VH-VL binders against Large ribosomal subunit protein uL10m (mRpL10). Designs and how they scored, part 236

Target 1, 224 residues: Large ribosomal subunit protein uL10m (mRpL10), of Drosophila melanogaster (Fruit fly) (q9vpl3)
Amino acid sequence: RGKINIQRPKAPHYERARVVAVTQPKYPELPKAKSCFKTRAERTQQQQENPYNEIIAREVRNWLDHSRLVAFFHLSSITADDIFRVRVQLHKQNLHLKSYGSKIIEQAVKNTRYEAIVPLFHSNHCIVFSPDPEKTAALLRIVRRVPQMVLLGGIVEETMLSRNQLVAYAQMPGLHAVQAQLVQTLSQAPGHLIQQLQAHQNSFVQVLDVHAKNQMNEETPKST

## First folded at step 14 (VH-VL)

Design ha4 (from ha1 with heavy chain T30E; framework fv_anetumab)
Fold by ESMFold2-Fast, scan of step 14:
Structure ha4 (fold): chain C 224 residues (1-224), chain A 119 residues (1-119), chain B 111 residues (1-111)
Amino acid sequence: as target 1 above (224 residues)
Amino acid sequence: QVELVQSGAEVKKPGESLKISCKGSGYSFEDYWIGWVRQAPGKGLEWMGIIYPGDSDTRYSPSFQGQVTISADKSISTAYLQWSSLKASDTAMYYCARSFLYWGDFDYWGQGTLVTVSS
Amino acid sequence: DIALTQPASVSGSPGQSITISCTGTSSDIGGYNYVHWYQQHPGKAPKLMIYDVSNRPSGVSNRFSGSKSGNTASLTISGLQAEDEADYYCSSYTSYSDPFVFGGGTKLTVL
């Protein structure tokens, strides 16, 4: 994962600081500085429960609670430079790309209405959050040109939507009443939504396989 | 309709400063990158730099870093390309063009501004 | 400086098909599907003809098609017409610090 020393020029600190500032999530409830003192009972309890996972799970719940748009993606192999450019582009539209481990996602959504999404995260994944559901069109316009990210589905205004339903939502006119009614009409039971998302995932896996084969053939062309 | 309109042709002497403009209309100016592309007489296209007007995030080609300044004023939907001190080698046609994505295509182009630098 | 290699010129007769190549490296054309083609008539601004290897913008004739194999992208113009006579430039994404690299351009002559 490291760059070759000869090909690793250092960017000016100022330039890097600007880019980092732009990629920072808006209105994040990141882990706060914690009190350093705890009782022995609390320490003993935490030996069986990972405190780190609990802190990050709370961060995930906070993102879910404060986002009116949540989109779930399968994420294929992608370089640090490539995910960074995608994160910067998304951030300009108030879209926040996050990646969390499957255990943390499961812990975050356990005993919530979103528990049905857990199977989506058994492979590489990422999530995009936004407080602004009108940004769904911008999100899809960006992501359709990032082949490593495959849309699985999402949540808009607390309603779980399939990939096709998210596409339909994005194409609607900017009339608030019409959009609110469509979101309610498109809602699905969790079990049925998972089945639809898995069907689309299988279709996209074929596209990803073709893309991966093309990438391999281009990087290391073989005579046989 | 989407349109990018550039300022008129300029004739300058070496050492003079210059600022040319590119005004966007018919779309949300703050949501698209504006790139600047140079074309010397009888030669090909050279990318100079790009700016996102919504937050003024600016990147320059290594060949043009420190040679020019790119800026934008989203209140009047206008991007700028500026030289503090022109050289004869700056004689070229300068195009602005819009891109939705930082890594994307330039789907609409300005008509070009011809800059001639001679004594 | 020119990073992508195009032939300086190509020629064809009306009704023929011609292909213009654009060759880079595994870190630009070979690494990404972000190859775009621009048409430029004398004295005019460039016009986008193909984006992301093979996609046509609205209003571009289906006579124009794009493809990629390894480190080489190609623009093919079928049913060649007099108005196709122009300079054609390819471009590719390369890196975050230098996102656009252009080819040297190809002059298409319709005989």
Scores: ipSAE 0.790, ipTM 0.908, lowest interface PAE 0.7, mean pLDDT 82

Design ha40 (from ha1 with heavy chain R59K; framework fv_anetumab)
Fold by ESMFold2-Fast, scan of step 14:
Structure ha40 (fold): chain C 224 residues (1-224), chain A 119 residues (1-119), chain B 111 residues (1-111)
Amino acid sequence: as target 1 above (224 residues)
Amino acid sequence: QVELVQSGAEVKKPGESLKISCKGSGYSFTDYWIGWVRQAPGKGLEWMGIIYPGDSDTKYSPSFQGQVTISADKSISTAYLQWSSLKASDTAMYYCARSFLYWGDFDYWGQGTLVTVSS
Amino acid sequence: DIALTQPASVSGSPGQSITISCTGTSSDIGGYNYVHWYQQHPGKAPKLMIYDVSNRPSGVSNRFSGSKSGNTASLTISGLQAEDEADYYCSSYTSYSDPFVFGGGTKLTVL
């Protein structure tokens, strides 16, 4: 288990060949059919593609593939100092707080079994990854004391869980057999799980509304 | 049961070194911060510093930075507070206390170690 | 070296209610809901009474309650009893570089 290795895009190989062989044709010969030429619209769309996004999307997929615990949070406004202290505290428990743009998340999970999580990321968000699902209880104990982070749901042992299911999982005895039984039970009712995720989105809106009302009824402290 | 047990009272002269201890039991010692709090005779509580025993990550109050050393030995679930050269102004009760969070409450406290520094 | 501001003393009679204030700035009490209250009897270690403004640990009497408005937090003790006579300290988170600040303490006398 090593750090994610990111490679930068390489310059086109053909430039080097051209430099050493100046008497050769500048480009490989291609059929002269229109399909071998990009339209202006296609070139404009190609310019809209960000190579950086694909590299980060691969990083996200690698985190998903190598983490047995993934938790999704709504993230309210928070200072750099405050998010740093939370990141340090989480890291003590082998919990890794990451923030990625919604388009990058969508790109990362597209055509995967996790595509259903995309609606969770329509607002400001962050993700906590860990190779150790036993750390779910520690994660919730920490985040309970960070009002800017609101649990939306997660993935444990490749099984999608609602907020309530994650809370229940965290309260279970730390026996592997007991935790495996929960995962098996959930995997036997995939339709119900999808409905629970949709219900969780509605519950999230309700929790966020209650949180906003509580914040409005009190002075909202500056996070500086 | 969770318990923090501190070393016994000390009577020292100015210029002497001292190391006092705080032993945790009944919980996972490496999952909690240990803070040190000073209370001069008849005065209030002053935070001195905090340590995470799991990796020895330590933070000092600006008032005590360079005045004391905080350390921990996770193999024996013990945290330490140390002076290289005591001063009469170090006369105080010293408490250790645990906190789950760096920004959190101190839910369990040691009984205190009285340090008296006089000529 | 700056501590949170508490009254030096408060007093009440058995059965009465009293409130102890703890005033800071927008960078501590006003900025966070990480305000904690500790009770200390003479010669004893402090005991956590309230955490995160208004929450009670198990074993703490429901006669103790906490609240916060702006830069001021308050500890309220209802139905005063003789054993409540003690020093009370508030504390707050401030910043990553200086995470804890204590109030000067309040001596509660039950007359």
Scores: ipSAE 0.811, ipTM 0.919, lowest interface PAE 0.7, mean pLDDT 83

Design ha41 (from ha1 with heavy chain R59Y; framework fv_anetumab)
Fold by ESMFold2-Fast, scan of step 14:
Structure ha41 (fold): chain C 224 residues (1-224), chain A 119 residues (1-119), chain B 111 residues (1-111)
Amino acid sequence: as target 1 above (224 residues)
Amino acid sequence: QVELVQSGAEVKKPGESLKISCKGSGYSFTDYWIGWVRQAPGKGLEWMGIIYPGDSDTYYSPSFQGQVTISADKSISTAYLQWSSLKASDTAMYYCARSFLYWGDFDYWGQGTLVTVSS
Amino acid sequence: DIALTQPASVSGSPGQSITISCTGTSSDIGGYNYVHWYQQHPGKAPKLMIYDVSNRPSGVSNRFSGSKSGNTASLTISGLQAEDEADYYCSSYTSYSDPFVFGGGTKLTVL
């Protein structure tokens, strides 16, 4: 004869058994305090103390050191099936799509020449690595048809490139040596200064053009 | 310059085997997928399967899985569609077409291979 | 195999505009911008006319345009000409297991 409730004991008996088990010496002691609040700095410190984070950070550093093409993307909401499809297609072109936490990336690049990329990873992101910089055109051809991936910039032959510079690099078919020279030409330092000087000249020309057109409006001359 | 050239028309009896070909030229054959599309007489287009010649990664439509074999030989830039035993219902025009993306458009098409299966 | 719905036929006169619809679900046309249109003349291979909803390949007349609203994609042909008489097929991505699904096709008659 068995009881119908053998698999479901009565609540009073179960509660008593649970209380007895909790108070026995063999029951693990609860921590004195359970932290219900942690600051961002405390959470960051705990991540840095995690040995797995250092292992993954070394993996990221290894990818950066052995890739001649690194592209950074903002990643909008995308399903697991869709990102898998994109990853497989990229892999066909020797392009390796990776996603790492921002703290791991920060740990990987701190005190390196790549430290400047950290601000790119404060939102949802992913990175594409390749040993082959000639695949930049293939990369952009694939991702232009993945609206969830928005190009932020990249590193080609160890040179940091903006989105526009990376697009320009991709549009220049040629020998590897020529492409490496183009990367140096697209380097931001002297180009940025020249662009700033040209922008000042263009602003001045625009002011002169507006003034000339206003003069034309007053007496209708044939040229400005 | 990009061209896909398919093998000539075939007339076969039920139960016979057949292998038709699609040769790509004017582009990097291993950088594009090759898809096979069937069109029965007077009917619409049906996707059969797709192959990436660089690694022979192949996917089939559920309707054609187990009915045909798709393969490629990258050394001669040629993709193949094969039947072990033809049926009268296999009578159709067969097109090959290339796609850069697994989920993309077919931008260049072969001229088609007419396969007629009758007794 | 047909997963997308197209009208069996459409007709117009030279100089008119016509629109061909292609209706699917939220998991194909509604979920992705991977809708493509193909033109097929009798006895010839299909030709890509529109890719990714609204883009024209090089060599395709600007009289051809594509659009999408919800679960329906549309191909519009303006300034209709006799040579436009053909069958038109839409296709859409749906899933990894079924990446190329076609509509049943629409016969365009120019008269």
Scores: ipSAE 0.777, ipTM 0.900, lowest interface PAE 0.8, mean pLDDT 82

Design ha42 (from ha1 with heavy chain R59H; framework fv_anetumab)
Fold by ESMFold2-Fast, scan of step 14:
Structure ha42 (fold): chain C 224 residues (1-224), chain A 119 residues (1-119), chain B 111 residues (1-111)
Amino acid sequence: as target 1 above (224 residues)
Amino acid sequence: QVELVQSGAEVKKPGESLKISCKGSGYSFTDYWIGWVRQAPGKGLEWMGIIYPGDSDTHYSPSFQGQVTISADKSISTAYLQWSSLKASDTAMYYCARSFLYWGDFDYWGQGTLVTVSS
Amino acid sequence: DIALTQPASVSGSPGQSITISCTGTSSDIGGYNYVHWYQQHPGKAPKLMIYDVSNRPSGVSNRFSGSKSGNTASLTISGLQAEDEADYYCSSYTSYSDPFVFGGGTKLTVL
């Protein structure tokens, strides 16, 4: 005789639910209430619609406005479980890992001082936000051990920094580091800084190609 | 100087409770995970569980889930491993070790606490 | 239960090179570069010798090196010395629910 039980979906695991709750970052409160909700059918059409993008873009602007540390990363192929563990680890240091679509980022920073970052997000990407710039050292120490995340650059105290400048900042204490980096960054042309950030991305892709061919585990090219 | 100092050796009977300690010094205790590793006599290393003292986030090896309790008191930079009822099979050396990352290496280890459980 | 496979023993003479293997699956050693090696002398706590496949902590001799190919990681000790006689354990990240798995250990004898 058959021993087939009626298949029922497994209830969500309580431990997983608890860990998911821990990874949920504190969002800054938006001054505007949401004006529109969409049905399932409408969601498939909404890629051409402004209201969704404007709501999320406002949240991105709020993160940018309330974060004294913002770091930009190229994100290589990574499993949901692996990005989840990284998000949990970062959250313990008051570092908030976020992923937004490129069009939402473009909409968020359009006509703002941050518009220059848009080209960084035309490939797989993620952003880490923190109200605490002293956590830059912890951030870099964590992501150094996550090969799928490649630092492109960031913003500290409203000042755009290259990868190398952010690494240097992490090794310096407090306000004096901000002042030193501000002087250094003000001497850079905005186009030159963006070219440096894109060069890091291109160098990383080249290193991945070499690694794939030779099965090397380690090679990190350095550029300023 | 980074140091993990564990409590002294224990001799217990089956059914007794026990709580051993691991005190961290020379670093920010709340910024590192503390893992517990067991080594039965003449056998290899077995991971038991890990705790983040900053928020008491605790995870156990499937083999040790429900058999022990891991806790920490960040005010005195001390982590704990506890049994409600010891078994003879709990006889082992117990190590604490710190890791900066949940998936990372254990870069500093305590000296070990020998627990002997016999009738 | 031992998830990672190491030889029970290896031996060598002073000045020789020896290699200790650590074999897992595509879900641990093959899937990640989070392989670590620990040295344990009798009656003492383990000491980290190699982290993330091939990196040496400060104070560890450059005679110790690590590598990985597919599902197998290797610890190589060159210029073997009497002080290297110890047990060696590999470990790897596995999953979020079970982040650490150790090998069974390898006893190195220097003859």
Scores: ipSAE 0.805, ipTM 0.916, lowest interface PAE 0.7, mean pLDDT 82

Design ha43 (from ha1 with heavy chain R59Q; framework fv_anetumab)
Fold by ESMFold2-Fast, scan of step 14:
Structure ha43 (fold): chain C 224 residues (1-224), chain A 119 residues (1-119), chain B 111 residues (1-111)
Amino acid sequence: as target 1 above (224 residues)
Amino acid sequence: QVELVQSGAEVKKPGESLKISCKGSGYSFTDYWIGWVRQAPGKGLEWMGIIYPGDSDTQYSPSFQGQVTISADKSISTAYLQWSSLKASDTAMYYCARSFLYWGDFDYWGQGTLVTVSS
Amino acid sequence: DIALTQPASVSGSPGQSITISCTGTSSDIGGYNYVHWYQQHPGKAPKLMIYDVSNRPSGVSNRFSGSKSGNTASLTISGLQAEDEADYYCSSYTSYSDPFVFGGGTKLTVL
């Protein structure tokens, strides 16, 4: 019972409501109609560049630069309690769920190698960061059972991966060196990969002419 | 292979303390939650609490908070359920079970520990 | 504290189909697709049969299927066999403070 979440969108229980009421700042009474609108001063301040955005943007850039796994998600409507549950579960696997405004993301990645991600953040979104790319499989196993989160893509070892490439990466062996080599392979142009596969097929046919016994020994390939 | 092995049956008197165990093997113990489920004689299943062995994060059912203590020792892949003072109403079968997600299914279960509390 | 409602017993003949219902509220079964079904033979530990409403774990017979409509989840067993005779429990996620709530259980008798 050590963990207390006072801020919930659902109606609080009596004890929580009492605590919130006691600690809640008392403000001058405003006319009901005016309470729905920002003051002229507040509106003018909102239109000016907010220096706090630069601080948060630098935090985002620091996360991007120091995380070896970054995954981007579309986020459908979800309650504060449900997203908290998901954050706790992800944190157990050294996965850090963060939400930032699209303007802050744009400021963080502008003039960087990550600038291409900006279009992903024009709708509701969240990002998962981790220093450990081996946790990609755990990430996907968790998110498969959170229908409000839809994987869009990610960055692994500073390489941009599509959703399908990230899923493929998750199915690989848990060794950093092997996964890094595979990320390098997945980032190659499809045409180049096709040419390499064609070369291997031609070489393999030539080898089979000499080593027919090897092919016979592999006639019943094992399903892995 | 994945297995959860629980300690043997216990016969106790009211007011005595008791600690029962659940040992996991064949998987990464610190990557799964361990839940405790009680079943009174002839009754259904009721959840008591859950622990994440990797950091000992523990959550109790409202019905059992303050009545039992759940703990884990990750060095020996073992979770524990403990009573400071047993009551006759604690007579039940106690199961441990594994879950990958805090809100998920229990995919593997221990064989159960029967606790009988009588004078 | 929140219990899911199941019939105390159901019965069927070999080869027939039976359905076991599990009724909750909008805050558990109605609000989430985290409904799971467990089979328990006398003197044995429960076994997971269905997870997340309708998904079957590896090794569970395809005669077992799950569904949900509103606040009620259902477990259907087709081609009923003698070894299916057991107690069946549903469970659902409800909230962070009470993530597992179980139904009262249903005793299945194979006639």
Scores: ipSAE 0.815, ipTM 0.923, lowest interface PAE 0.6, mean pLDDT 82

Design ha44 (from ha1 with heavy chain R59W; framework fv_anetumab)
Fold by ESMFold2-Fast, scan of step 14:
Structure ha44 (fold): chain C 224 residues (1-224), chain A 119 residues (1-119), chain B 111 residues (1-111)
Amino acid sequence: as target 1 above (224 residues)
Amino acid sequence: QVELVQSGAEVKKPGESLKISCKGSGYSFTDYWIGWVRQAPGKGLEWMGIIYPGDSDTWYSPSFQGQVTISADKSISTAYLQWSSLKASDTAMYYCARSFLYWGDFDYWGQGTLVTVSS
Amino acid sequence: DIALTQPASVSGSPGQSITISCTGTSSDIGGYNYVHWYQQHPGKAPKLMIYDVSNRPSGVSNRFSGSKSGNTASLTISGLQAEDEADYYCSSYTSYSDPFVFGGGTKLTVL
């Protein structure tokens, strides 16, 4: 109960409650005490079905459904000032930078063709959405100049593409129909797609190592 | 061919207003920032401000905030730098230059507009 | 803050290599890889020679190269030629509110 009930004088209220309890009909005890306690499974299900998580997962699905371009990035440590400038620059090109927890992404893409992306998000990440696949070239041109964002792969016209396939797509502008045809041509069998995603993870680990070493080297000379 | 063409040289008196222009051609004008850079006689380069013509988002150097107005007209692919009241210290060469990124390099430059302010 | 620090002048003879330094702080050159170099001949507009520390634009000679160590960026010109005689400016990103800071400029003389 609330704070008022905690602070109530005990004697008068307690005695009145006792009188009422004695004159009331006996309430039948519930047949199963199990209904009074949540099982571990029920508690786990309640956490998985958290209304907030489902609302945000639906937001992610809406972005996926309405975006003809989706790009996945590892995101290294970045200041509020720096992410703001990147977000503004991307927005100029109708590119929308979003960040969601890995559990929310998993919830959003489970039982869809995009479920294979889940392993990309076990560490720091962000996603860029756009309704315009012609903006892939602009996206890559911006992001190659942001070392904290490492491209892992993406989805163009509902087709999953590796980093190299996105680069190829960006170099071939054209009509929507022609671009969709190119995406289908660049798309590989599901087995090859998994290998490409794993190769990109290995590549970005190397890039992060270089970045970390550069940051360490740049900090050493500052001390005088 | 990508080209930035600036308006011609100006000779003005202190207190007069002035608006100089920078016209872009050969590229998508609304996809690039236009920056303005000042160079006083015999001195180095000073950034003044930058504008994104697509939405007129404008940012100024702290040194030039309130001293000049930057604007753009995307219908004619032209950016502008304007003074309400010129000072003798405004005598300088003024360059416009384009940048794809807010934090990026200036890859193409206008030929410059010489502004001379004297009594 | 004021301009990045460059030497006022540097000189070399044809065929030599020269290096121009550009020194800032940990909040500009030391904090980012957004260092650019511009060449300016007398009476002409600047020309981009190097962007993002070490990248050359199309049409710029491979004799021009860039590097960075800590708070200092460097422009190196190998096989020096008479037409390289010009003023050279470095620039760096610093913050969202003040994204461009230029160096004071270096006059290169080719003798």
Scores: ipSAE 0.755, ipTM 0.881, lowest interface PAE 0.8, mean pLDDT 82

